VHH binders against q9ulm0r997to1333. Designs and how they scored, part 17

Target 1, 337 residues: q9ulm0r997to1333
Amino acid sequence: FSIPVHFTNGTYHVVGFDGSSTVDEFLQRLNQEIGMRKPSHSGFALFTDDPSGRDLEHCLQGSVKICDAISKWEQAMKELHPGKSEGGTRVVKLMYKNRLYFRSQVKGETDRERLLLASQTSREIVAGRFPINKELALEMAALMAQVEYGDLEKPALPGPGGTSPAKAQHLLQQVLDRFHPRRYRHGAPAEQLRHLADMLTTKWATLQGCSPPECIRIYLTVARKWPFFGAKLFAAQPAQLSSKENALVWIAVNEDGVSILDHNTMQVHITYPYSSVTTFGGCRDDFMLVIRSIPDKSSGKSHIEKLIFRMAAPKIAEATFIMASYMNHCTTTVNPP
Short names: E, the ipSAE of ESMFold2; O, the ipSAE of OpenDDE; V2, 0.75 times the mean of E and O plus 0.25 times the DockQ between their complexes.

## First folded at step 4 (VHH; framework vhh_4orz_3)

Design g6 (at its last look DockQ between E and O 0.53; V2 from the best seeds 0.00; counts 0 for: pae E 11.0 > 2)
Fold by ESMFold2, look of step 4:
Structure g6 (fold): chain B 337 residues (1-337), chain A 119 residues (1-119)
Amino acid sequence: as target 1 above (337 residues)
Amino acid sequence: EVQLVESGGGLVQAGGSLRLFCAASGFTFSRYAMAWLRQAPGKRREWVALIYSGGSTDYADSVKDRFTISRDNAKNTVSLQMNSLKPEDTAIYFCAKGYWSTSRYFDYWGQGTQVTVSS
């Protein structure tokens, strides 16, 4: 048997397996073939798409057999579309992407890991889960354009085979759609979109001759200046009354702990290190964190605080598993007897 | 265990004044924002006043310039001075604890104290 494994930059790699192959064995073969470190170093994991077509991905555990995961996906899709040919046409999509980000593992990154991590980050920038100002967003889009298309092509000579100004503008808008934050272009008049494309052209032209690996290194150097680079962000609503109508926050999960960010500015309100998290979990659409506070100077005692947030249940499951994975990683250190 | 105990409610004539008082225990009071919320009969709960751990304040438009929130970090208390009361201010008033020092979101509140403003 063989199946394509997709990556965030739109490429794929076909991997062979048999009926007894576990996810761990499958990934060992994949990583050897594409030049990536094992998941404990890279933090990458294998995901399936959601059978319903929702924008959700399901992380596969290493001990699961690939054939069993495929069968489970197929049964779930059949149950969603009984007796329909459309439901029986779509096949499972496997995606390999970063799940856990460890700062200590940066030095050992392979070129493939950097490329895929940058492409994943670019998706976050486009989706608005990464704080970036308008000028820097154009520079980051230009870097990805250089990686994807190479040097900016100049117009050809006039004539039947010449480059159309409309075709060049269409390409620039396509690049913006792929690599530039949607929020900066939504509802913009055509004149503003043309100006943005002109600015992109200027930024892209300065990258002439810059190789893809160097563009990726620059990209990651810039992106990593944000303290929450590599964090997984979840939109949530605190369960208690708010002083304002739109009471959304970001819950950011990374190797340091769980942080609450302002939804609009993405400035950190507070960070809870995992050492202060006594328990966490979900029930229906309620996500709970139980925190032990810093000891009170007057009593010397710490306090237990319960935080409740409204989130969709599948997102709670994702957040919970990522938190547990980070906490488990911290406890795997070899101890002397 | 976090506890917030409100007091000072009662019956007052329109145009009058009341001072509400909240005693806090079970947490490091000085590190958290505090607020007063209210719930009128048949209405949803709404916030009325907020005070950050650093002492800066914010008010709902309906009570601005009539209500004053204050805190005493040495006594672990927060209070609400309510002046020029209107019948529309009739509600159960709750003292609330924020999630952090500048939080505008709250995780605990007390049993409340009834304020009734007669026409």
Scores: ipSAE 0.000, ipTM 0.421, lowest interface PAE 11.0, mean pLDDT 85
Fold by OpenDDE, look of step 4:
Structure g6 (fold): chain B 337 residues (1-337), chain A 119 residues (1-119)
Amino acid sequence: as target 1 above (337 residues)
Amino acid sequence: EVQLVESGGGLVQAGGSLRLFCAASGFTFSRYAMAWLRQAPGKRREWVALIYSGGSTDYADSVKDRFTISRDNAKNTVSLQMNSLKPEDTAIYFCAKGYWSTSRYFDYWGQGTQVTVSS
């Protein structure tokens, strides 16, 4: 058997497997074939899309057989579409994405790894889960454009071989759609979008001759300046609000712990290191964190704080598993066998 | 267990002043924003004053320049100095704990203290 694995940059790789192949074995094979580091270093994992078509991804466990995972997905698909003999034309999509990010593992990244990280980051930027101003957003979009399309072609002088202005404009729009934050473009008048395209042209033109690896290097250097690069952000609502206003926050999960960020500005409100987390996970329909406070130097007494957030059930599960993974990793690194 | 105990409420004439106090326990006081909320009869609870862990303050427009919030981290107390009180300031005032150092959301509040301003 073989199945395509989809990457964050839009490419894919077909990987062979048999009826006994586990996700770990499958990933090992994939990594060998595409020149990726082992998951413990790269933090990359295998995901499936959701049978419902919702914007959900499911991380595959390493010990599970690939065939079983596929079968489970297909079964779920059938259950969601009762009466359609062939559960529709939709096939399970396997995705290869970064799940865990380790700052200590930056050294040794392969070109492919960096490319995929940058692509994944770009998706986050577009989706509004990365703090970025308008100027930087254009620069980042230009870098990705250079990677994907190469040098910006000069508007064709009225000669037989020049790219039509219409084609050039179309390309610019495509680049904006792919690599520029949606929040900055939505609702913008046509004139502003044209201006945006012009600015993109200017930025992109400055990258003339820049190779894809160099562009990716620059891209990641800039992106990594954000302290929560590589973190997974979950939209959440504090359970007790002083006002009826449905205010949201981001719960950011990374190797350092759990942080609460402002939803709009993504400024950090507070960080809880894993050492302070005593309990975490779903509580009824909410996400719960139990935190042990640092003993006050004056009283020597530690206090336990309970934080409750409203989150979607799938996100609660995801956050819980990611936290557990980081905690396990930290424990292993402190006590290397 | 988090405990917040308000005091200092009472009856005052319009134009008068009151000082509310809140004693906090059961959490690392210095790490969290603290606030005063109020609820008038038939109205929704609203925030009045906020003091962040770093000491910066914020006020509702209705009380700006009249009310002053302060905190004493050594004593785990929050105070609200209310000057130039108006009848519309009549409410139950609650001391509230923020979720975090700069939080505008609150996870705990006390039983409240009644403030009545007569015309």
Scores: ipSAE 0.381, ipTM 0.751, lowest interface PAE 1.4, mean pLDDT 91
ESMFold2 (binder alone), look of step 4: mean pLDDT 87; pTM 0.886

Design g7 (at its last look DockQ between E and O 0.04; V2 from the best seeds 0.00; counts 0 for: pae E 9.1 > 2, grease 24.8 > 24.2, placed apart)
Fold by OpenDDE, look of step 4:
Structure g7 (fold): chain B 337 residues (1-337), chain A 119 residues (1-119)
Amino acid sequence: as target 1 above (337 residues)
Amino acid sequence: EVQLVESGGGLVQAGGSLRLFCAASGFTFSRYAMAWLRQAPGKRREWVALIYSGGSTDYADSVKDRFTISRDNAKNTVSLQMNSLKPEDTAIYFCAKGWYSTSYYFDYWGQGTQVTVSS
């Protein structure tokens, strides 16, 4: 058997497997074929799309057989579409994405790894899960444009070989759609969008001659300045709210712990290291964190705080599993066998 | 266990003043923002005043320049001086603990103290 694995940059690789192949074995094969590091270093994992078509992804566990995972997905499809003989024409989509990010593993990244990280980050930027101002957003979009499309072609002087203005404009729009934050474009008047395209042109033109690896290097250097690069962000609403403003926050999960970020600015409100987390996971329909405070130097007493967040059930599960993974990693690192 | 005990509520005429007190225990008081909330009959609980761990304050527009929040970290207390009270200020007032030093989110509050302003 063979199945395409889709990457964050829009490319894919077909990987072979048999009826006994586990996700770990499958990933090992994939990594060998595409020149990626092992998952313990790269943090990349295999995901499936959701059979419902919702914007959800499901991380595959390493010990699970690929065939079983596919069968499970197909069964779910059938259940969602009762009476349709073939459960529709939709097939499972396997995706290869970064799940865990480790700062200590930056050294040794392959070019492909960097490319995929940058692509994934770009998706986060577009989705509004990365703090970026308008100016930087344009720069980042230009970098990705250079990677994907190469040098910006000069508007065709009235000569036989120039790209039509219409084509050029179309390309710019495509670049904005792919690499520029939606929040900055949605609802914008046409004039503003044209201006945005002009600014993009200017930025993109400055990258003339810049190679894709160099662009990616720059891109990641800039992106990594954000302390929560590589973190997974979950939109959440505190359960006990008497707030002046919007009750939404971001829960950021990374190797350092769990952080609460302002939903709009993504500024850090507070960080809880994993050492302070005593309990975490789903509680009824909510996400719960139990935190042990740092003992007061004066009293020596630690206090326990219970934090409750309203989150979608799938996100609760995801957050819980990611946290567990980081915690396990930290434990293993501290106590190497 | 976190405990917040409010006091100082009562009946006052319009234009009058009251001072509310809150005694806090069960957490490192100095590390957290504290707030006063109020809930009028049939209305949602609303934020009234906030004081950061560092002492900076913020107020709802409805009470700005009339109410003053203060804290004493040595005594683990937070106070609300309410001046120029209006009938619309009638509510149960709650002392609340913030999630962190500058938080507008609260995880604990007391039983509340009734404030009634007569016309």
Scores: ipSAE 0.023, ipTM 0.427, lowest interface PAE 4.7, mean pLDDT 90
Fold by ESMFold2, look of step 4:
Structure g7 (fold): chain B 337 residues (1-337), chain A 119 residues (1-119)
Amino acid sequence: as target 1 above (337 residues)
Amino acid sequence: EVQLVESGGGLVQAGGSLRLFCAASGFTFSRYAMAWLRQAPGKRREWVALIYSGGSTDYADSVKDRFTISRDNAKNTVSLQMNSLKPEDTAIYFCAKGWYSTSYYFDYWGQGTQVTVSS
């Protein structure tokens, strides 16, 4: 048996396995073949897509057999579409990407790990889960363009040394679609999109001769200035009494704890270290986070903050699993009173 | 930008009363818990009174039954009525904004107003 494993940069690698192969064994082979460290260092994990086609991925545990995971996916697909689809059954898609980010593991990253981490970060920038201003967004897009396509080719005079103006403009719009935040181009008139492409060419041209590894190092140096680089972000709506306000926040989960960020500015409102989290979990679409404060010196009592957020149940499950994984890694468990 | 401006401090005799006011701006006032903190000379800042966005209150043991916190969501103000004042109540008093509607964590506070209680 063999199956492609996909990466966030759109590439894939075909990996062989047999009926007894566990996810851990499968990943050991993959990592040897592509030049990555084991998951305990890289923080990467293997995911399947959701059988329903929703924008949701399912992390595979290391002890699970690959064949069993594929069969479970196929059975779920069959149950969702009993007899409706003839001959056109979708196949499972395996994705290998970062799940846990550890600052202590940056030293020792391989070239492949840096490439894939930058690619994953680029997808977060495009989706709006990473704070970036308009000027820097173009610089970051240009770096990825240099990695993907090499030096910018100037529109040709007639002759073998260039490309047509129409083909060049198509490529520039393709680069923007792949690597530039969607929110900055939503609803923009065609004139503004052309201006944006011109600005992109200026940034990209300055990168002539810059190698892919150097572009990736620059990319990560810039991206890592954000304190929540590597965090997983979840949109959520805090509960409020009798309020008509539609207040959104980001819940950011990383190795330090759970942070609440302003949805618009992405500035941190507060960080709750895992040691202060007494319980967390979900009920339907309500995520609850219970925080114990340091005891009040004047009374000796601890104050309890109960935070309730509305978010989709599958996202709650993902967030709680990631939180639990970070807590287990730190070998520190917050004990309830 | 969040701004909290305290007023109403001053010198008062032991056993007397004083009322502090806080004017709030730069945020949706009715969404958040509000509080009064205080810092006595040579001591750490401590929480003394809290009022939830829904109007429920809590007090430090040292001020229970003597202090009353209230809020006016229409005017974006918080007040602290302080009765039966003691010399131990001498401190700079700060108005504080909670992060959430029921939070005991405060992410902003004002410059403070001095309260001095003479014996």
Scores: ipSAE 0.011, ipTM 0.492, lowest interface PAE 9.1, mean pLDDT 86
ESMFold2 (binder alone), look of step 4: mean pLDDT 89; pTM 0.904

Design g8 (at its last look DockQ between E and O 0.02; V2 from the best seeds 0.00; counts 0 for: pae E 24.7 > 2, placed apart)
Fold by OpenDDE, look of step 4:
Structure g8 (fold): chain B 337 residues (1-337), chain A 119 residues (1-119)
Amino acid sequence: as target 1 above (337 residues)
Amino acid sequence: EVQLVESGGGLVQAGGSLRLFCAASGFTFSRYAMAWLRQAPGKRREWVALIYSGGSTDYASSVKDRFTISRDNAKNTVSLQMNSLKPEDTAIYFCATGWYSTSRYFDYWGQGTQVTVSS
């Protein structure tokens, strides 16, 4: 058997497997074939899309058989679309994505790894889950454009070999759609979009001769300036609205702990290191964090704080598993067997 | 698994022409640059021709205006038309691809096809 594994840059690689192949074995094979590091270093994992068609991804556990995962997905698909022949044509999509990000492992990154990380980051930027101003957004989009399309072609001088202005404009729009934040383009009048395209042209033109690896290097260098690079962000609403203000926050989960970010600005409000987290996970329909405060030197009393967030159930599960994974990693690193 | 299978090599007299063919599988063909490399006996592998995902082409100076690289995305194939062949063109020719759609860096290549140009 073989199945395509989809990458964050829009490409795929077909990987062979048999009825007994586990996700770990499958990933090992994939990594070997494409020259990726071990998951423990790269943090990349295998995901499936959601059979409902929702914008959800499901991380596959290493011990699970690939065949079983596929079967489970197919069964779910059938259950969701009883009797509809159209539902039967959709096949499971396997995705290879970064799940855990470790700053200490940056030095050993391969070019391929960097490419995939950059592509994944670009998707986050487009989706509005990365803090970026308009100027930087254009720069980042231009870098990705250079990677994907190469040097910006000069407008065809009136002669037989020049790219038609229409084609050029179309390309620019495609680049914006692929690599520019949606939030900055949403509802924008045509004139503004044209202006944006012109600005993109200017930025892209400055990258003339820049190789894809170099562009990716620059891209990641810029992206990594954000302290929560590699973090997974979850939209959440605090259950206890202490203030009348915009109740939405981002819960950012990374190797350092759990952070609460402002939903609009993505500025950090507070960070809870894993050492302070005593309990975490789903509580009824909400996401719960129990935090132990550092004992006040003066009183010696530790304060326990219970934080409750409204989140979608699948996101609660995802956040919980990611947290657990980081915690386990920290424990293993401190106490190597 | 990425597979690249070259064909079309053979013996040809100087001044003659050959067309090499490469069938690609196991990856999103249309998103990757494809290239032809060659390695002569006792020499290092060298880049010959490149076609980007967008269809633009580039050639080594030694083969410029004699060789033409083309691709068919519908069939996942890349071809190299070689005209005005010279004895110096004698080599094993490899079809190659890389992870960067606009890079001359290649991660994969086939088994190659022998091209021999006689004087």
Scores: ipSAE 0.026, ipTM 0.389, lowest interface PAE 5.0, mean pLDDT 89
Fold by ESMFold2, look of step 4:
Structure g8 (fold): chain B 337 residues (1-337), chain A 119 residues (1-119)
Amino acid sequence: as target 1 above (337 residues)
Amino acid sequence: EVQLVESGGGLVQAGGSLRLFCAASGFTFSRYAMAWLRQAPGKRREWVALIYSGGSTDYASSVKDRFTISRDNAKNTVSLQMNSLKPEDTAIYFCATGWYSTSRYFDYWGQGTQVTVSS
């Protein structure tokens, strides 16, 4: 057997396995073949797409057999499409991407890990789950353009090595579509889009001769200035806010704990370290966090706060699994043999 | 404002050597490829050598193995060491750069420096 494993930069790698292969064994082979560290260091994990086609991904546990995971996916799709006898039945898509981000593991990153972390971050920037201003957004898009396409070619130079103005403009728009935040181009007239492409040209030209590894290192240096780099963000509606507010927030899950961010600005409202989280979980579309404050040194008093958020049940499940994973990692790294 | 200033030109005998310099200002020098071009009397301008921001080089076949381009990012200079000079190397030599320098398209050029090789 063999199956493609996809990455966030649009590439894939075909990996061989047999009926006894676990996810852990499968990933060991993949990581050896592509030059990545084991998941306990890289924080990468294997996901399947959702059988329904929804924008959801399902993390595979390491002890699960690959064949069983594929069969489970196929059964779920069969149940969603009863009576389908012929036609284009979708096949499972495996994705390998970062799930847990550990700041202590940055020093040991391989070139492949940096590339894939930057690619994943670029997808978050495009989707609007990463705060970035308009000027910096173009610089980041130019870095990814240099990685993907190399040095910018002249649009006005005829003959070999040159390119036409129309072909160059098309490429610049492709770069913006792939690497630049969608929100900054939504509803923009053609004049504004051409202006963006001209500014992209300026940024990209400054990168002439910059190697892909150097561009990726610059990219990550800039991206890591945001304190929530590597966090997983979930849109949620707090149940207890005033009816007079548009009360959407981000719930950000990272190695430090659970943070509530302003949905528009992504400024942190509050961070709850895992030591203060006594329980968490979901019921239907309600996510609950129960917080015990750290006792004040002068008084010794602590109190319990219950936070309730509305969010889709599959997202609640994802958030709770990531939180549990970080909590388990903190326990195992504090108590080594 | 981008400025490129060439120097080091002069009269030399065939078989001799000469070193040209270009001082650059008004842009982030270390991020751009730099080039030398030349224009002989009655001829069109031709590129001679290119040095990428990372230090890799490329040369016209007519000067390969005789000329060496180098750069000093600390001083914002590019130089051209010209050895085994021939009368056909007689030209005005220009320092150049631009957004598309690696595609041999240059937006900024210097005034040039005259090199004359006598037989």
Scores: ipSAE 0.000, ipTM 0.085, lowest interface PAE 24.7, mean pLDDT 83
ESMFold2 (binder alone), look of step 4: mean pLDDT 84; pTM 0.857

## First folded at step 5 (VHH; framework vhh_4orz_3)

Design h1 (at its last look DockQ between E and O 0.01; V2 from the best seeds 0.00; counts 0 for: pae E 15.4 > 2, placed apart)
Fold by ESMFold2, look of step 5:
Formats: sequence, C-alpha cells, structure tokens
Structure h1 (fold): chain B 337 residues (1-337), chain A 119 residues (1-119)
Amino acid sequence: as target 1 above (337 residues)
Amino acid sequence: EVQLVESGGGLVQAGGSLRLFCAASGFTFSRYAMAWLRQAPGKRREWVALIYSGGSTYYADSVKDRFTISRDNAKNTVSLQMNSLKPEDTAIYFCARGWYSTSRYFDYWGQGTQVTVSS
C-alpha cells in the first residue's frame, strides 16, 4: 500500500506501508525519506482530516496501525452518509506538521524542518493566530513568495519573454491570499488590494537572489521574537462573561505552560506554569483549569483559581492532549539511555 | 467600556479611619472578583484586599485585621474600610477587577484615590 502525506507548504510525499505498519513505523520511513529527525526531536506528528469536512484534525497515536486509522476514518465517513456508495469519492488526507515545539531542539533542526515550520507559521499568520503589524506582514509574505516562486519577474512589456501585466497581478494576489493576513484584506476596496500588491512587489524585489534557506532563516528569526512562537492557540470564552461583552481570549499552550492572551492584541494576561496546574479537562463545551498559585512569601497562603472557558469539545480534547504531552515530556526527558 | 471610579481618599491622622468606595460600570459586576491595590511612591503596585464574586475575602498580611473589603452587587460598588491607619499605608489606592470570578490577577483598575496618613 501507499498514501500521500501532505505538508503545510502544499507539497506531499508518498509513503509505502503494509497491513501491520504502525504510525511510528510509518513515520520512521517518512522521516528517513524526507530528511527530518524523529518526532521526539522535531515535535512533528501525523494528522488525519475530519471525515465530516469540518476544520478539525485528529492526531494519530504512534502505536496505532495506519490501516486501522484509515478504516476508522472510512467507517466514520460511512456513518455520516448512510446508504450512499462511497467508492473513491473522498479519501482520508494525512498531514504531517508540528504539534509540540521545544526550544532545546532548535539547534539540531534540519533544513526540511525549518521549511515546514516556517510554512506552518505562515498559515498561522494568515489565520490571525500570530501577532504581526502591517509592515512586517508584507515582508513575511515576500519571504514566502521568494521561497515558493523565486525572484520576482519584471512586468511584461511587448517583448519576447516578459510576464503579462494581468498574469503578474494574478500571481501577486495569489501570494497575498496564501501568505498575508486575511484580516488586513477583509472588506478592503480594490484600490487598497492593488496598493498592497504594489508594496509586495517592492519588498519581493529586494529579495532577488536570496536562497530559500536564507529566506527561511530570516523568516524564523523574525517569527521567533514572539514569545509564544510554536504555541498552539485556542479561542475560548471565559464562562463568567455575558454574550454582550468581548468574550474571547486565546489559550496558548506551549512547553512552559498555559497562557491566557488578549484576543485582539495577543498580549499575555498571565502564564500558568505546568507546576501550578493541579487539574484540567472538559465537560461538554466547558474547559476547566484548576491553578494552585505559588504561596505568598509574606502570608504563606496558596490561592486556588478555577478557570472555566467555553470552547468546542474537539478543541478542548486537542488542548488537553497537547498539555498532557508537554507535561509527560518534562517528566520523562531527564531519564537518559 | 469597563470603568472603575474610586472615592473617599484624603488626609488622616495615624490611628484614624477612612472608607474608600469604588463605583463600577460597563460589565456584569456580580460575576467578577474585585480588589483594592495600592502604590506607594517608587514601589510596585501591590494588592491589599480581594473579594471573590461569591463573597470570600482575602487580605495582605500588612493590613489584616485592620481593613475590611465588602461589595454591594445591587449598587455595583466595592468598598474598603480602613481602620488603625499607619503612615506606611500612605499610597494611591486603586479599585481593580479580576478577569474572572475567583482571579487574583486583575485586568482593569481605576485612576486611584490618594490616601495620606500623617504621624
């Protein structure tokens, strides 16, 4: 058997497997073939799409057989469409991308890991899960354009091999759609979109001759200035607020703990280290964190904070699993071979 | 827009009393923890007293047994009764809102009211 594994930059790699292959064995082959470190170093994991087509991903556990995971996906698809012949209409999509980010593992990153991590970060920038100002957003889009398309071609004039003005404008809009934050273009008039494309050409032209590895190095250097680079962000509503107020925050999960960010500015309100998290989990659409604060030196008293948030149950499960993974990694990493 | 307005500050002799008031608006007051913080010149802002939405109260050691925090959810007010005042209590006092019902961490505070305790 064989199946394509997709990456966040739109590329894929076909991987062979058999009926006994576990996800761990599958990933060992994939990583060897594409030049990546094992998941314990890279933090990458294999995901399936949701059978319903919803914007949800399902992380595959390493001990699961890949054929069993595919079969479970296909069965869930059949249950969503009773009586329909499925044939080859829709098949499972496998995505390989970063799940856990460890600062200690940056030094050993391969070129492929950097490329895919930058690509994944670019998707977060586009989606609004990464704070970036308007000027820097165009610079970051230009870097990804240089990686994807190479040097900017001169606009076409009547000549033997130039690019037509209409084709050039189409490419510029594709670059903006792929690499530039959606929020900065939402509802913008055509004049503003053309202005953005003109500014993009200026920034992209300055990158002439810059190699993809150098563009990725610059991209990650800029992106890593944000303290929550590599964190997984979850939109959540504190349960104690009415629907008439701005109810959203970001719950950011990373190797240091769980942080609450302002939804608009993405500034940190507070960070709870894992050592202070006594319990966490969900019930329906309510996510709960129970925090024991470090005792006040003057009083010796610890405070218990019970935080309740509304968020979709599948997102609660994802956040819970990622937190547990980070906590388990910290517990087990001191035990060398 | 969240608004917290402090009042009741002033000059008082050591050993005297003051009562501070905070009028809250722009949010569902009963759902939030409320606090008093203070800032003396050249020092960090520090918490003084805290009242959860459920009514439980907490105090910094330096003010325990001298200060009493209370809230009136019907009037959207929180108050701080300050007894046996010492010169060390001289500070700008701020009313603050926790960002949830039991938070010790605060996301809004008012402009403050000056309390000056003379010896």
Scores: ipSAE 0.000, ipTM 0.258, lowest interface PAE 15.4, mean pLDDT 84
Fold by OpenDDE, look of step 5:
Structure h1 (fold): chain B 337 residues (1-337), chain A 119 residues (1-119)
Amino acid sequence: as target 1 above (337 residues)
Amino acid sequence: EVQLVESGGGLVQAGGSLRLFCAASGFTFSRYAMAWLRQAPGKRREWVALIYSGGSTYYADSVKDRFTISRDNAKNTVSLQMNSLKPEDTAIYFCARGWYSTSRYFDYWGQGTQVTVSS
């Protein structure tokens, strides 16, 4: 058997497997074929799309057989869409993405790894899960454009071989759609979008001759300035907030712990190291964190704080598993076998 | 370190032939698609020919039936045989590495070699 694995840059690689192949074995083969580091270093994992068609991804566990995962997905698909003939059914999509990010593993990154990380980061930027101003957004978009499309064509002197202005404009819009934050473009009049395209042209033109590896290097250097680079962000609503303030927050999960960020500015409100987390996971329909405070010097008593957040159920599960993974990693790093 | 070094460029008359070579190093050559790109003065860099790791070849319409891309995995080389050259083929030609065997995206290219076709 073989199945395509989709990457964050839009490319894919077909990987062979048999009935006994586990996700770990599958990933090992994939990594070998594409020249990626082992998962413990790269933090990359295998995901499936959601059989419901929702914009959800499911991380595959390493011990699970690939065939079983596919079968389970297909069964779920059938259950969710009863009566649709076999010929029109959506096929499971496997995705290769970074799940865990470790700062200590930056050294030794391959160019491929960097490219995929940059591509994944770009998706986060477009989706609004990365703090970026309009100017930097254009710069980042231009870098990705250079990587994907190469040098921007200079307005061709009127000659038979020049790209039509219409084609050039179309390309610019495509680049904006792919690499520019949606939130900055949403509802914008055509004139503003044209202006944005002009600005993109200016930025992109400055990158003439820049190779893809160099562009990616620059891209990641800039992106990594954000302290939560590589973190997974979850939109959440604190349950304790009075009915008057429907204030959303970001829950950021990374190797350092769990942080609460302002939803609009993404500024850090508070960080909870994993050492302070006593309990975490789903509680009824909400996400719950139980935090142990540092004992008061005066009383010697530790205070336990219970935090409850409203989140979508699949996101609760994802957050829980990511936290668990980081905690386990920290434990193993301190006590190497 | 990935290195791609082009050679074989030069001046040729219209209707003539030229063979370009690219020497690759720093990676498992046989695992990657290889391509030739070209950039004419004032024009955008364009794809010319692609050869997958498995040997399948693809060509731009502008060079189809005139150019032939080939690879030697034992020597880590890719070549471009260019026949029936036209003045429009004048450009800097770049050897490029594909992302994977099934990818048309390129992550490395060389410094290029100049090809000039005189009328």
Scores: ipSAE 0.021, ipTM 0.402, lowest interface PAE 5.0, mean pLDDT 89
ESMFold2 (binder alone), look of step 5: mean pLDDT 87; pTM 0.883

